VHH binders against MAM domain-containing protein 2 (MAMDC2). Designs and how they scored, part 11

Target 1, 162 residues: MAM domain-containing protein 2 (MAMDC2), of Homo sapiens (Human) (q7z304r168to329)
Amino acid sequence: IECDFEENHLCGFVNRWNPNVNWFVGGGSIRNVHSILPQDHTFKSELGHYMYVDSVYVKHFQEVAQLISPLTTAPMAGCLSFYYQIQQGNDNVFSLYTRDVAGLYEEIWKADRPGNAAWNLAEVEFSAPYPMEVIFEVAFNGPKGGYVALDDISFSPVHCQN
Key: E = the ipSAE of ESMFold2; O = the ipSAE of OpenDDE; V2 = 0.75 times the mean of E and O plus 0.25 times the DockQ between their complexes.

## First folded at step 8 (VHH)

Design n1 (from c7c with T98K R100T S102R; framework vhh_5c3l_4)
Fold by ESMFold2-Fast, scan of step 8:
Parts: C-alpha cells; structure tokens; sequence
Structure n1 (fold): chain B 162 residues (1-162), chain A 121 residues (1-121)
C-alpha cells in the first residue's frame, strides 16, 4: 500500500481510466512544462515525484479521478498516512474510500478545506479484515479545474499517533 | 451501510407540481455530489439533475431545465427535487443516487429503491 511515487513508479496503484481526468506522476523534468504544480514533499523540490490530478477540462461537475490500490490479501489494521496538497479557490473534494469485493464504497477520510497550499499530513485509522481496495478520489464540483497532489503513502500496524 | 430512501412521488395532472425528498444515511452526506435519475417505462436511465457538495453548482438535463430545481440540506442529510410544470413525458420511477460521471458513462455508486411519479390527466 506504501508508495513515495519516486522513479516514476505507481507501486501497483492504478487509475480508473476516465478520458477527461486521471491521476498523473508529477515533479521532475515535467516541472518546466507545468510551472503551477506543487513541489515534491519527499525531496521538497521540483526534482522529486508525487501523484497529482488537475482537471483543465471538466465537462460534468461530478467527474472523479480515482487512484486505486492493489487488493489487500491479508487482514490488516493500523494507521494509513499520506501527504496531500489542494489548490485553493475551488470546490474539489478529496476523499479516501475502501471498496470491498461486492463493490461497496465506504468513506474512511475526507480532506478539510485547508487555509493554505502547503503539504498537509493525513493520518487515517485503517482496517481491512477481508480483501478490499483503498481509493484516493478527487471529485470535481466546479466548471474550472484545480489540482490535488498526493505523496508519501505509508502504513504502520499501530494506531495513529497524532 | 449506505441507505438512500426516496419519498414524495404520486399521481399528478399535467402542469402540476411535486416535491421529492431523499433521506441519506450510512455515509457523510455533505461530502458527496448527489443526483436524481429517472427511468420511464421501456426506456433507459436518464440523469435529470445533480448538485455539488456545497450546493454551489447544479446540473439539469435539457428535458427538465427551467422546470425542476434540485437542492440539499446537509444538516438534515436530505436531497430534494422540486418538479414544476410536469408533463406526461416526466412519468417515471425517480431514484436518488450517489453518481459518478467517469468520462465515457455514468456510474452508479449507489441508488435508492425509487419513487413512482405519474403525470396523467
């Protein structure tokens, strides 16, 4: 479930493909093309890598971009942590879901609207007693695009400390 | 478990009005965009209206634009559809749904059991 998105690897995470909006690897050399994208949390510079979603073309306000983990294979419980950044001034909603083998979604976390464009730490109590996927979802609720960035996903088999 | 329960359907004459309600439970309602979807006899599903998490953005199908108004009350976990100037063509089962447009098709994450609306003279 862990991934720092370095070396242009998704660590088994996949997009639910959508012709209008999907998660992409950011940072590194692409920074010259996308000057408004955030800097990497891992390296704290534009040379590092992170995942981001940025919808320039939203045709329907309910469009979502989903980044889906591999299915869990053994029971696990503990703290899921990650860093995120949300572009200010839009109605984009960033959420974390689990999805079981029957296709049932359960929200386990939702980002508060931050008063800043800095990297924020999320720590989420996580339990998977049976096989399920973890889904990072951005819902675009406005006609104008905006970015959401994600980095440094990690899991620890202890309760969250913050 | 996610539960969506519609109410307010019924029989109404052409030109009349109805207000549908949907009570949501089992998830944080205020975190999701919500939709009203209908299915007329012998036809496929049609998304008639949708509303953003804050209520700041709304969508209406061309067939209902100017006649239907979607709204939500996040404090009460309730979605509404005000239907005015109803036409026989509006006769359908109306579903409350957590809906996602994934570029090529509409996906239903969940929908309620539906409420019947019949417009007939």
Amino acid sequence: as target 1 above (162 residues)
Amino acid sequence: QVQLQESGGGLVQPGGSLRLSCAASGFTFSNYAMSWVRQAPGKGLEVVSAISTSGGYTYYADSVKGRFTISRDNAKNTLYLQMNSLKPEDTAVYYCAKLTYRGYDWGFDYRGPGTQVTVSS
Scores: ipSAE 0.000, ipTM 0.184, lowest interface PAE 12.5, mean pLDDT 69

Design n12 (from n1 with T100S W106F F108Y; framework vhh_5c3l_4)
Fold by ESMFold2-Fast, scan of step 8:
Formats: sequence, structure tokens, C-alpha cells
Structure n12 (fold): chain B 162 residues (1-162), chain A 121 residues (1-121)
Amino acid sequence: as target 1 above (162 residues)
Amino acid sequence: QVQLQESGGGLVQPGGSLRLSCAASGFTFSNYAMSWVRQAPGKGLEVVSAISTSGGYTYYADSVKGRFTISRDNAKNTLYLQMNSLKPEDTAVYYCAKLSYRGYDFGYDYRGPGTQVTVSS
């Protein structure tokens, strides 16, 4: 389940449709497509791509943006890694879940709130002994403006370095 | 230890009413959104209602909207579900659950053992 989000490709990841908030592909142009852009200077200087959620789109209680992997097809065990950034001052919660075929969710990682909007590396020990989905989730706690960005998801069948 | 305990289920005729209660302990109840989830015989789990930490925001599934009312008493660590105009289709085990905010695909971290609601003539 690896994806760098280049070429505007989601690598089989899907948004769980929500008319008010979803993950979007960023980068690839200098055009401003909404009022709040993640790392506006970086977005304008780089033509790379990443996924992002911007809480300016939150309209209602319980709005959640989920980015869902394809079902795992073979047993997997190893290190799931990705880069993320969270804008300062928001109340959004960024988490990683697994969901099995019975619909049971289990939180396997939650972002510590960073003191700045820099890219951070997350490394999560991951095991899927039966088919399941991996879900990147941003849960919004009110209309406070802010973004969460995700890039460079990779899996390695070895233990995490940290 | 997180504990959730439901009560108030029972047998009722179509058109009747019941009030469910859930006593919460082992965590700071006022800091968490709460939900009621049900499972009818031979069917999957359905989130029927959810309530924010303060009670200022509520959610209802289309199947219960206008008939059910969720509420909470943070001073008593208690969650309630007032069920009016009950239908045979409401027959299910009802669970009290700590809600993760999940838009259209509601999840939960913990749930109680459940209370049976049967609607029959």
C-alpha cells in the first residue's frame, strides 16, 4: 500500500464520500484553488503532489475525512511509514485505523500535535494477518481553520527503525 | 477501566415508547462524544444516534429521525435515548458506545454489553 500521490494518482486509495470534507490532491500547479492552502510557499515552489484535508470545508458536527486503502490480499507484517504535516492552532485529530471485513475499527496510531507545520515522519508497526483496510482519518473538532497533509506512504516487511 | 452499562430495554407494542440509559465510568465522560448503536437479529450494526461532548450537536440515522431523542447528563455520567413511536423494525440489542467522529461511517472505541428492545404486537 505505497503511494507518493504523483501524477494525480491515488494508488487505489479512495475517499469515503462526504459532501462537506474529503482528502484532496495538492501540488502540481501555482493556482490557488481555495482560501487556505497547506504550506502555500512550498505548494507554489514545488510541482510534487500530496494529499491534504482543509478544515475550512467543515460544515457540520462529526465531519470526518477518510482516505481508505485497498483491502490487503496477503498476510502483511512490517513497518508502515508516511510523512504528514498539521497546521498550527487547529483542533483536528489525525489518526490511522485498520478496519476488518466485519467493519470493526482499531486505532493503530495517532498524531502528536506538532509545534509547527513542518513535514514529520511517522513509522507504525503494522500487521494484517487477514484482509483489512488501512484508513487515514482527520476528525474535525469545530470550525477552527487548518489543514492536515499526507505524502509518501510506504510499507517495508521489516521492523520499524525507531 | 472504561465501563458502559445500558438499562431500560424491554417489550413494547408498536407505537409505544421506551427510555434507555447508559451509566459510564472509568473515564472523563464529559470529554467524549457518545452514541447508541443497535443490532437487529441477523443484521449488521447500525449507529442510530450520536451526541457531542456538550450535547450541542446531535446525529440521527434516517430510520429513527423524528422519533428518537438522544441526550446526556455530564454531571451524572449518563447517556439517554428516548424512543417514541416504536416500530417492529426497531427490535434490536441497543449498545451504548464511545463515538469516534466518523462522518457517514461511524465507529466506536468501546461499547457496553447491550440491552434488548423488542417491539411486537
Scores: ipSAE 0.000, ipTM 0.140, lowest interface PAE 12.4, mean pLDDT 68

Design n15 (from n1 with D105G G107D; framework vhh_5c3l_4; at its last look DockQ between E and O 0.01; V2 from the best seeds 0.00; counts 0 for: pae E 12.1 > 2, placed apart)
Fold by ESMFold2-Fast, scan of step 8:
Structure n15 (fold): chain B 162 residues (1-162), chain A 121 residues (1-121)
Amino acid sequence: as target 1 above (162 residues)
Amino acid sequence: QVQLQESGGGLVQPGGSLRLSCAASGFTFSNYAMSWVRQAPGKGLEVVSAISTSGGYTYYADSVKGRFTISRDNAKNTLYLQMNSLKPEDTAVYYCAKLTYRGYGWDFDYRGPGTQVTVSS
């Protein structure tokens, strides 16, 4: 489930089909004309890569952009950690869900409502006793917002040190 | 334990008014955009109105625009729908809901049991 989004690789992560708003690879020499893109957390320079969504592409109220992990392959429990950066108005919600093979969603983490423009470390207790997907979701609750960025997803089979 | 409870429905004559309320508990209400959704007899679900987390942005279906007003009170965890100039075609069960639009359509994350609104003479 680990990915630092370097070399333009998504590590098996896929967007949920959505014609309006999706996660994109940022960093390198890429510029978003609607907002200032964050620097990569790993290198803190334009040469690194991360994933991001931008509210400017939203057409429907309460639209979501989902980035979906590969299905987990073995029972696993431990700490799922990642870095995130938010340049959002007070209307966007960044959350982490699990989804099982029957399609049941369970919210396991949510970002603070006033987002920071700095990279923040999230550490989430994670358990997948059978195959399931991990979903990074941004819900767009209004036309004002900004980008949400994600980088350096990692898993450790020990409890979080938060 | 998430709970949404609608109230304020009833029988009203055409041209009348009703104010619906929805009491929310078991989640941080102020973190979510909220919606009013209705289902008329023999029809599917229709999103009639939505409001952003702050209340600064609202959506209305063309069928209700200019007649209905959505509002929220985050301090009281309450969602409101003021319905004016009611028409027989507004007859439906009204639900307050937290919705998510995924590229294939809307899902209900949370929904109340609904309140009946009947507009007839």
Scores: ipSAE 0.013, ipTM 0.322, lowest interface PAE 8.0, mean pLDDT 73
Fold by ESMFold2, look of step 9:
Structure n15 (fold): chain B 162 residues (1-162), chain A 121 residues (1-121)
Amino acid sequence: as target 1 above (162 residues)
Amino acid sequence: QVQLQESGGGLVQPGGSLRLSCAASGFTFSNYAMSWVRQAPGKGLEVVSAISTSGGYTYYADSVKGRFTISRDNAKNTLYLQMNSLKPEDTAVYYCAKLTYRGYGWDFDYRGPGTQVTVSS
């Protein structure tokens, strides 16, 4: 369950459709009504698609966006890692859950506020002895909840070192 | 460890005003949405109002819209409810609640003793 979101591939991840808040593919380009201006780094063209969700579309008190992995197909255990960005000081909750075929829903990670806004690395112990989904979830309490971005999901069969 | 202490209730005539306060401790207040919840005699719990961590989003039940104003002061760890144009149906014990997201819903944690509001001639 690895994904760098390049070439508009979601690697089997599915956004749970919601009328108000959904995960979208994003990139590094700045859009201008008179022109589209890509701001590629001088040494790395073709950088960096990511998934994001923005609170600007929130219309209700409790709005939840979910990005859901395919079911695991073989037993696995190890370290699930990913990079994320949360706008500092905003009203959102970013969490990671597993859900099995019976519908048992378990939180395995929740973002701590990272302070200075930047891409943060998360490393989460992950065990799927039977088929499970991994769910990236953002809950907003209103339209000023900021954004959450997610990139570079990776799995290693070795326990997390951090 | 979470502590919530409500104050500011009392007896008031219809059309009057009260300002409720909730002092919070034992958690990082600015990281949590907060709510006022009330229970009238013989009635179930009602969510009166809620406010986001920054104060940028507010929710009001239809029964209080336009009359009540929720606010927070994150520097003082305090939640407020300004209640204007009070009616006898607003009579209830009012609780301050810390909101936490748990899977498919928000938990309303109302640990405090509440504050009695009575609107009567």
Scores: ipSAE 0.005, ipTM 0.196, lowest interface PAE 12.1, mean pLDDT 75
Fold by OpenDDE, look of step 9:
Structure n15 (fold): chain B 162 residues (1-162), chain A 121 residues (1-121)
Amino acid sequence: as target 1 above (162 residues)
Amino acid sequence: QVQLQESGGGLVQPGGSLRLSCAASGFTFSNYAMSWVRQAPGKGLEVVSAISTSGGYTYYADSVKGRFTISRDNAKNTLYLQMNSLKPEDTAVYYCAKLTYRGYGWDFDYRGPGTQVTVSS
């Protein structure tokens, strides 16, 4: 689950493709002409990478983009942390879900603050006693919902402090 | 070794058309999604269009939708970009790019040397 998105394999994370909104690899030399995308959190540079989804490609109400982790392979419990940016928080919903092999889908975190176009730290109590995946989900209410960016996912086998 | 070579660029007037080609070698072309990216003067790389292995999925940047068409001929190991109704803002170096298409979004591992497209009256 831990990932800084600096390797080509992206730690096995996969985007659930749809015709309009998708998670893309941001950073490097690639630029989005529709949005001023951030510098990555890992290196604080234009050369580093992160994941992002941009609402400029939204065509329908409540378009949803999902970035799905690999299944966990060992029992784990502790604090899952990640850095995220929400450019315009009022027109998007950014949430984190777990999904097990039986298809049980549970929300374990949701961004509840307006966007500020700065890297924010999220800390989420996470428990995976059996194989499950985490899903970073962004739902947009229109094409002016801005971007959501994700970087530097980490896990610590202790309870979150905040 | 992976090789990509673009061709078909040139100078055209606004409203004109060009057809870019990309010859691929050194890998199983039919197994990989492909894309066209461009870099205008003073700007970064922009994904213009992409096509899945089967052609079942295509992507176009909003700026080129309705004007550009991406296609591929797997038998010829060739990627195409038909560009119609060209505008001055389409002026850029156009690159053929190979995607590591594992369903995690845009990820380029190789691209060609590029071909210059200039739209000017």
Scores: ipSAE 0.027, ipTM 0.496, lowest interface PAE 4.3, mean pLDDT 89
ESMFold2 (binder alone), look of step 9: mean pLDDT 87; pTM 0.881

Design n16 (framework vhh_5c3l_4)
Fold by ESMFold2-Fast, scan of step 8:
Structure n16 (fold): chain B 162 residues (1-162), chain A 122 residues (1-122)
Amino acid sequence: as target 1 above (162 residues)
Amino acid sequence: QVQLQESGGGLVQPGGSLRLSCAASGFTFSNYAMSWVRQAPGKGLEVVSAISTSGGYTYYADSVKGRFTISRDNAKNTLYLQMNSLKPEDTAVYYCAKLTYRSGYEWGFDYRGPGTQVTVSS
């Protein structure tokens, strides 16, 4: 379930359909007119790629955007890590869920409000004894003009350091 | 310790108006979406209205849309519900509630006040 989102590569991740707010591939070619785009973590420039979701597309109270991994194929346990940015912390909740074959969601991580424009490392203890999906979710309280960005998803079969 | 205290309930005739207030303390009020929920005797809780952290977005249940208005004053840590054109079916205990997100497009609340009684009868 590793992905750096480079070269327009989504590694099998898909958006859950939403007419108003979805995750987009950012960086590279075109600037979002509704927010300041972050620099790519991998290349430290706007020429690299990352995923992002922007609150200015929210039309309804409590709208959500989900980015869903492929199903895991083998039992796995270890550290799931990724980089993220949150601009403006008041009107969104950024969380990581697992969803099993029965459709049951379990929250495994939730973002702090770490500041407004820095890449932060998240390290999440992860265990999938059965096929599961990993879901990156942003729930919006309103259209505050902020964004959440995500890059460099990786897995290591060791415990998280922090 | 989270504290929410409602006021403004009472007895009113059908077609009348009431304004509910909720004083919040013990948490950073401006960081949380807030709601008004109600419970009529023998019924479950119904979320009637909700408001985003900034006040830029609101929700209303179909039963109250066009009649109720939710607002907040983050400088005063206060939530309001203006209730117009009240009907007998609006009779309930009204609770101020601190919203939290549940997974999968669900919203819940993790704290509510003791409630204020609204009775609409002639």
Scores: ipSAE 0.006, ipTM 0.242, lowest interface PAE 9.8, mean pLDDT 72

Design n17 (framework vhh_5c3l_4; at its last look DockQ between E and O 0.34; V2 from the best seeds 0.00; counts 0 for: pae E 7.7 > 2, grease 24.6 > 24.2)
Fold by ESMFold2, look of step 9:
Structure n17 (fold): chain B 162 residues (1-162), chain A 120 residues (1-120)
Amino acid sequence: as target 1 above (162 residues)
Amino acid sequence: QVQLQESGGGLVQPGGSLRLSCAASGFTFSNYAMSWVRQAPGKGLEVVSAISTSGGYTYYADSVKGRFTISRDNAKNTLYLQMNSLKPEDTAVYYCAKLTYRGEWGFDYRGPGTQVTVSS
């Protein structure tokens, strides 16, 4: 479930398709976007890559973009970490869920408030005693919800720091 | 434990008004978009209205546009629905709902509801 989104690879992550809003690869030569997007976290440059979701084409209330990991292959417990950036503005909501094979969702993290313009580190206690998907979700409630960017997903088998 | 408690329903004549309230507890209310949904006798759930976390965006079903107004008070953890110009077709149990990422119009939790009956 670890990924830095370089080398044109999504590390097995896929979108749950939505007609209006989905996660895309950002960085490098981004075209036709109105939102101001960040440089990537991994390389701190315009040439690096990350995943992002932009609200520009949102047409309905509660439009949701989901980036879904492959199922976990072995029991895991520890700290899931990632870097994210949220454009402060209208009412986007960025959350992390797990989904088991029976389809049961559990919220394991939610961004408290819009972050600053820089990359923020999230550290989330994570437990997958059976196969599960990890889902990064952004909900927008209109086209002025800005963007969310995500990079450098990693896992450590020790508990998160306070 | 998430709790939603609706109130303000009742019997009213056509053309009348009611104001519904929903008291929320057990979660950070200001972090979630909220909705009113209703279920008429023998029918499925219909999304009546929704409001974003800050209140900056609202949605109304076509059947209630111009008559109903959704609002929220994040300091009081309370969701409201002002219903004006009520019609017999508005008769339903009205539920307050915490919206979810799992569906465009799904919800994580809903309260027990409050009955609204519009009849002469």
Scores: ipSAE 0.019, ipTM 0.376, lowest interface PAE 7.7, mean pLDDT 77
Fold by OpenDDE, look of step 9:
Structure n17 (fold): chain B 162 residues (1-162), chain A 120 residues (1-120)
Amino acid sequence: as target 1 above (162 residues)
Amino acid sequence: QVQLQESGGGLVQPGGSLRLSCAASGFTFSNYAMSWVRQAPGKGLEVVSAISTSGGYTYYADSVKGRFTISRDNAKNTLYLQMNSLKPEDTAVYYCAKLTYRGEWGFDYRGPGTQVTVSS
């Protein structure tokens, strides 16, 4: 689950294909000409990488983009943290879900603050007693919601200190 | 407490127009997408139109495209639906609905509704 998105394998994270909105790898000095994307959180540079979804590609109301982790392979419980950035904060809903092999889909975190152009730290109590995925999900209500960016996912086997 | 209250419904002849309003309170109106849904006799709820938080994006059901216009005034906490070229099949109770996302799109609150009747 831990990932700084600096390697080509992206720690096994996969984007669920959507005809319009998808998670992409940002950074690496490649910029979208239609949006102002951030520098990565890991290196604070244009060469570092992160994941992002851009609402400019929204064509239908209530579209959803999902970035899905590999299944956990060992029981784990603790604090899952990640850095995220929501450019504008409106017309987008950014959430974190878990999904087990039985298909149980549970929200464990949702961004509840107005978006800003800075990296924010999220700390989420996370428990995976059996194999499950975490899903970073962005739901869109329009094409003017800006981008959502994700970087530096980490896990600590202690409770969150927030 | 979240409250939504529709107004502007009534009886109108085919081809006529109505303008619905929805007064919202008890939540930060500008932070939520809003929707108009309707229920005709013997039918289920149908999403008629929806609008993003900023109003920059709108949705319309195929049945109302070109005839209905959704808008909002966040400063007034009010949602609107301009209905033109009304048809008998538009007859329904119209509800103002607060959209929410809980793993799937839906609404968590709606008003008591306003009756729209289109008849000659």
Scores: ipSAE 0.055, ipTM 0.506, lowest interface PAE 2.5, mean pLDDT 91
Fold by ESMFold2-Fast, scan of step 8:
Structure n17 (fold): chain B 162 residues (1-162), chain A 120 residues (1-120)
Amino acid sequence: as target 1 above (162 residues)
Amino acid sequence: QVQLQESGGGLVQPGGSLRLSCAASGFTFSNYAMSWVRQAPGKGLEVVSAISTSGGYTYYADSVKGRFTISRDNAKNTLYLQMNSLKPEDTAVYYCAKLTYRGEWGFDYRGPGTQVTVSS
């Protein structure tokens, strides 16, 4: 479970299809006229890439956009870390779930709404004793909530330090 | 311990009005989007209205648009539904609920419900 989203590679991550709102690759020289997109965390410039989801595509209240990891293949436990941005003033809920092979969801992390639109580090204790997926989910309350961005997902087999 | 308690239901004539209230406790109410869900006799659950954490965004089912208004008071941990121009088809048990949507509507943390009957 690691991905920096560079060179337009999703590292096996997939969207759960939604007709209105999905995660997209951002950064580089791509321009978004619907919202202000952040600069990439990896290169600290607009030449790098990240994943984002934008509320402007939302048609229904509580629509969700899910970015789903590959299924884990071996027992693993440790620290899952990633960087994220939430546009200030939005009403969106950004959460991290696990989903097992039976389709059961468990919320393992929920974003604090930061007072700025800077990249924030999240460190989440993660345990997968059997095959499961990691799901980055944004739940939208309407089309004017702004964006949520995600970059630099990594895993370390030690407890989170912070 | 999460608790949601509805009140304000009752019997009303067609064309009448009712205001439902939901008192929330055991969690930080202002951190969650809230909804009103109803179940008419012999029918499934219907999400009639939902409201964002700040109250800045609202949703209404087509069956109630223009007649119902959802609102919240985060200082009082209370959710409201103002129901105007009530019709017999609005007869249902109304639940205050926290809803989830993961490709389809689900719900968690709901109250015991309050009965609304629209009849002459």
Scores: ipSAE 0.006, ipTM 0.255, lowest interface PAE 9.9, mean pLDDT 71
ESMFold2 (binder alone), look of step 9: mean pLDDT 87; pTM 0.889

Design n19 (from n1 with L99I W106Y G107P; framework vhh_5c3l_4)
Fold by ESMFold2-Fast, scan of step 8:
Structure n19 (fold): chain B 162 residues (1-162), chain A 121 residues (1-121)
Amino acid sequence: as target 1 above (162 residues)
Amino acid sequence: QVQLQESGGGLVQPGGSLRLSCAASGFTFSNYAMSWVRQAPGKGLEVVSAISTSGGYTYYADSVKGRFTISRDNAKNTLYLQMNSLKPEDTAVYYCAKITYRGYDYPFDYRGPGTQVTVSS
């Protein structure tokens, strides 16, 4: 389930089809549907392509945006890692879930509120003994909250080092 | 090389129906979400409908919801759009577009040459 988003390809990841708010590809040559988004040239130039969700697209209180992995095909156990940014994380909840073939969700990670909009490394103990999906979810608790960005998803079959 | 070819456009009266087809080649069709995008005279591009790789998930713009149905046949590498209860405001060039999993963002990498749909009395 590794993806660096570098070729405008999500490695099989998909948005849950939802016309209100969805994850978008940022950076590189990708055109945003809205030109209203504030631009930070620093993280765009450094990171190539990344995924992001912005509160300016939120139509209703407590809307969610989900980015869903391909179904795992073989048993996996180890460390799932990725980089993320939360701008004004006070109004956003960024979480990682697994979803099994029966449709049951399990929260395996939740972002701490960072004091800044810098890229943070998340390392999550991950186990998929049978086929399942990994879901990156942002829940918006109002129109104020800024964006959440995600990049460089990787997996290692060893325990997380941090 | 990616190729997309639309067909099925034409002139219809308000309330009529039309079925668009898009033949895809040069890529593994079943691995990509697909979209129908339209451009009305003097206006920008609008994503009308999108369909997941399996066909299990679909999206429709509010302007066409309940009237249009998107479908795909992965064995035939073909995308379809069934358009019912057509309105004059549906008049546009309709494009078949390959999605690189960029959500609803403007289909940027590949689209076909388009097929004209005109709804007029």
Scores: ipSAE 0.000, ipTM 0.126, lowest interface PAE 14.6, mean pLDDT 68

Design n8 (from n1 with D105T W106Y G107S; framework vhh_5c3l_4)
Fold by ESMFold2-Fast, scan of step 8:
Structure n8 (fold): chain B 162 residues (1-162), chain A 121 residues (1-121)
Amino acid sequence: as target 1 above (162 residues)
Amino acid sequence: QVQLQESGGGLVQPGGSLRLSCAASGFTFSNYAMSWVRQAPGKGLEVVSAISTSGGYTYYADSVKGRFTISRDNAKNTLYLQMNSLKPEDTAVYYCAKLTYRGYTYSFDYRGPGTQVTVSS
């Protein structure tokens, strides 16, 4: 499940194809004419890489962008952690889901709207009794777009500290 | 206190349609995936359909694919199930359920009291 998105590597994560909006690799001095790209968390500069989604591409105001993990090795239980950034003043909802073999979704985490543009640490208790996918979802629930950025996904087989 | 209240059930002939509604209160509805679960007389619970928090992603049991449509209105805290081409096998009590994942299982945190759907001639 671990991925720092360095060297343009997705670690097996895939987009659920959507013609309107998808997750993209950012950093490495990539130009963005619509939004100010966040600094990479790992290197705290544009030299590193992270995933981001920017809703300025959204044609329908209730669209979603999903970044889907490979199937987990089950059973597993522990702390799933990652860093995220949400641009202020947007209508985006950033959530983490599991999807099981029957196609059932369960939300296991939802971002607070932190009111800052800094990288925030999320720690989520995670359990997979059988193979599941982990899904990072951004839902565009209004006309005000903005970016959501994700970096440094890791898993530890211990309880989260918070 | 979580509260779920189903409505819209009734008696209908085979091939007919019904629309079920579930009014949710006591929690932030838009934060949770929701499900419709049914129980036929003498049978266990069957998950009929589920919907993501945004409504962008849905699940349907093979028994109802192409006939049932789940939807939600987060502004109204309401979950819907549009049931078309109803069959006698669809006769059951239908429950609205809030989905949670705990430990090594999926669970339904809460179920409403249910609404009876009867499909017969």
Scores: ipSAE 0.000, ipTM 0.112, lowest interface PAE 18.8, mean pLDDT 67

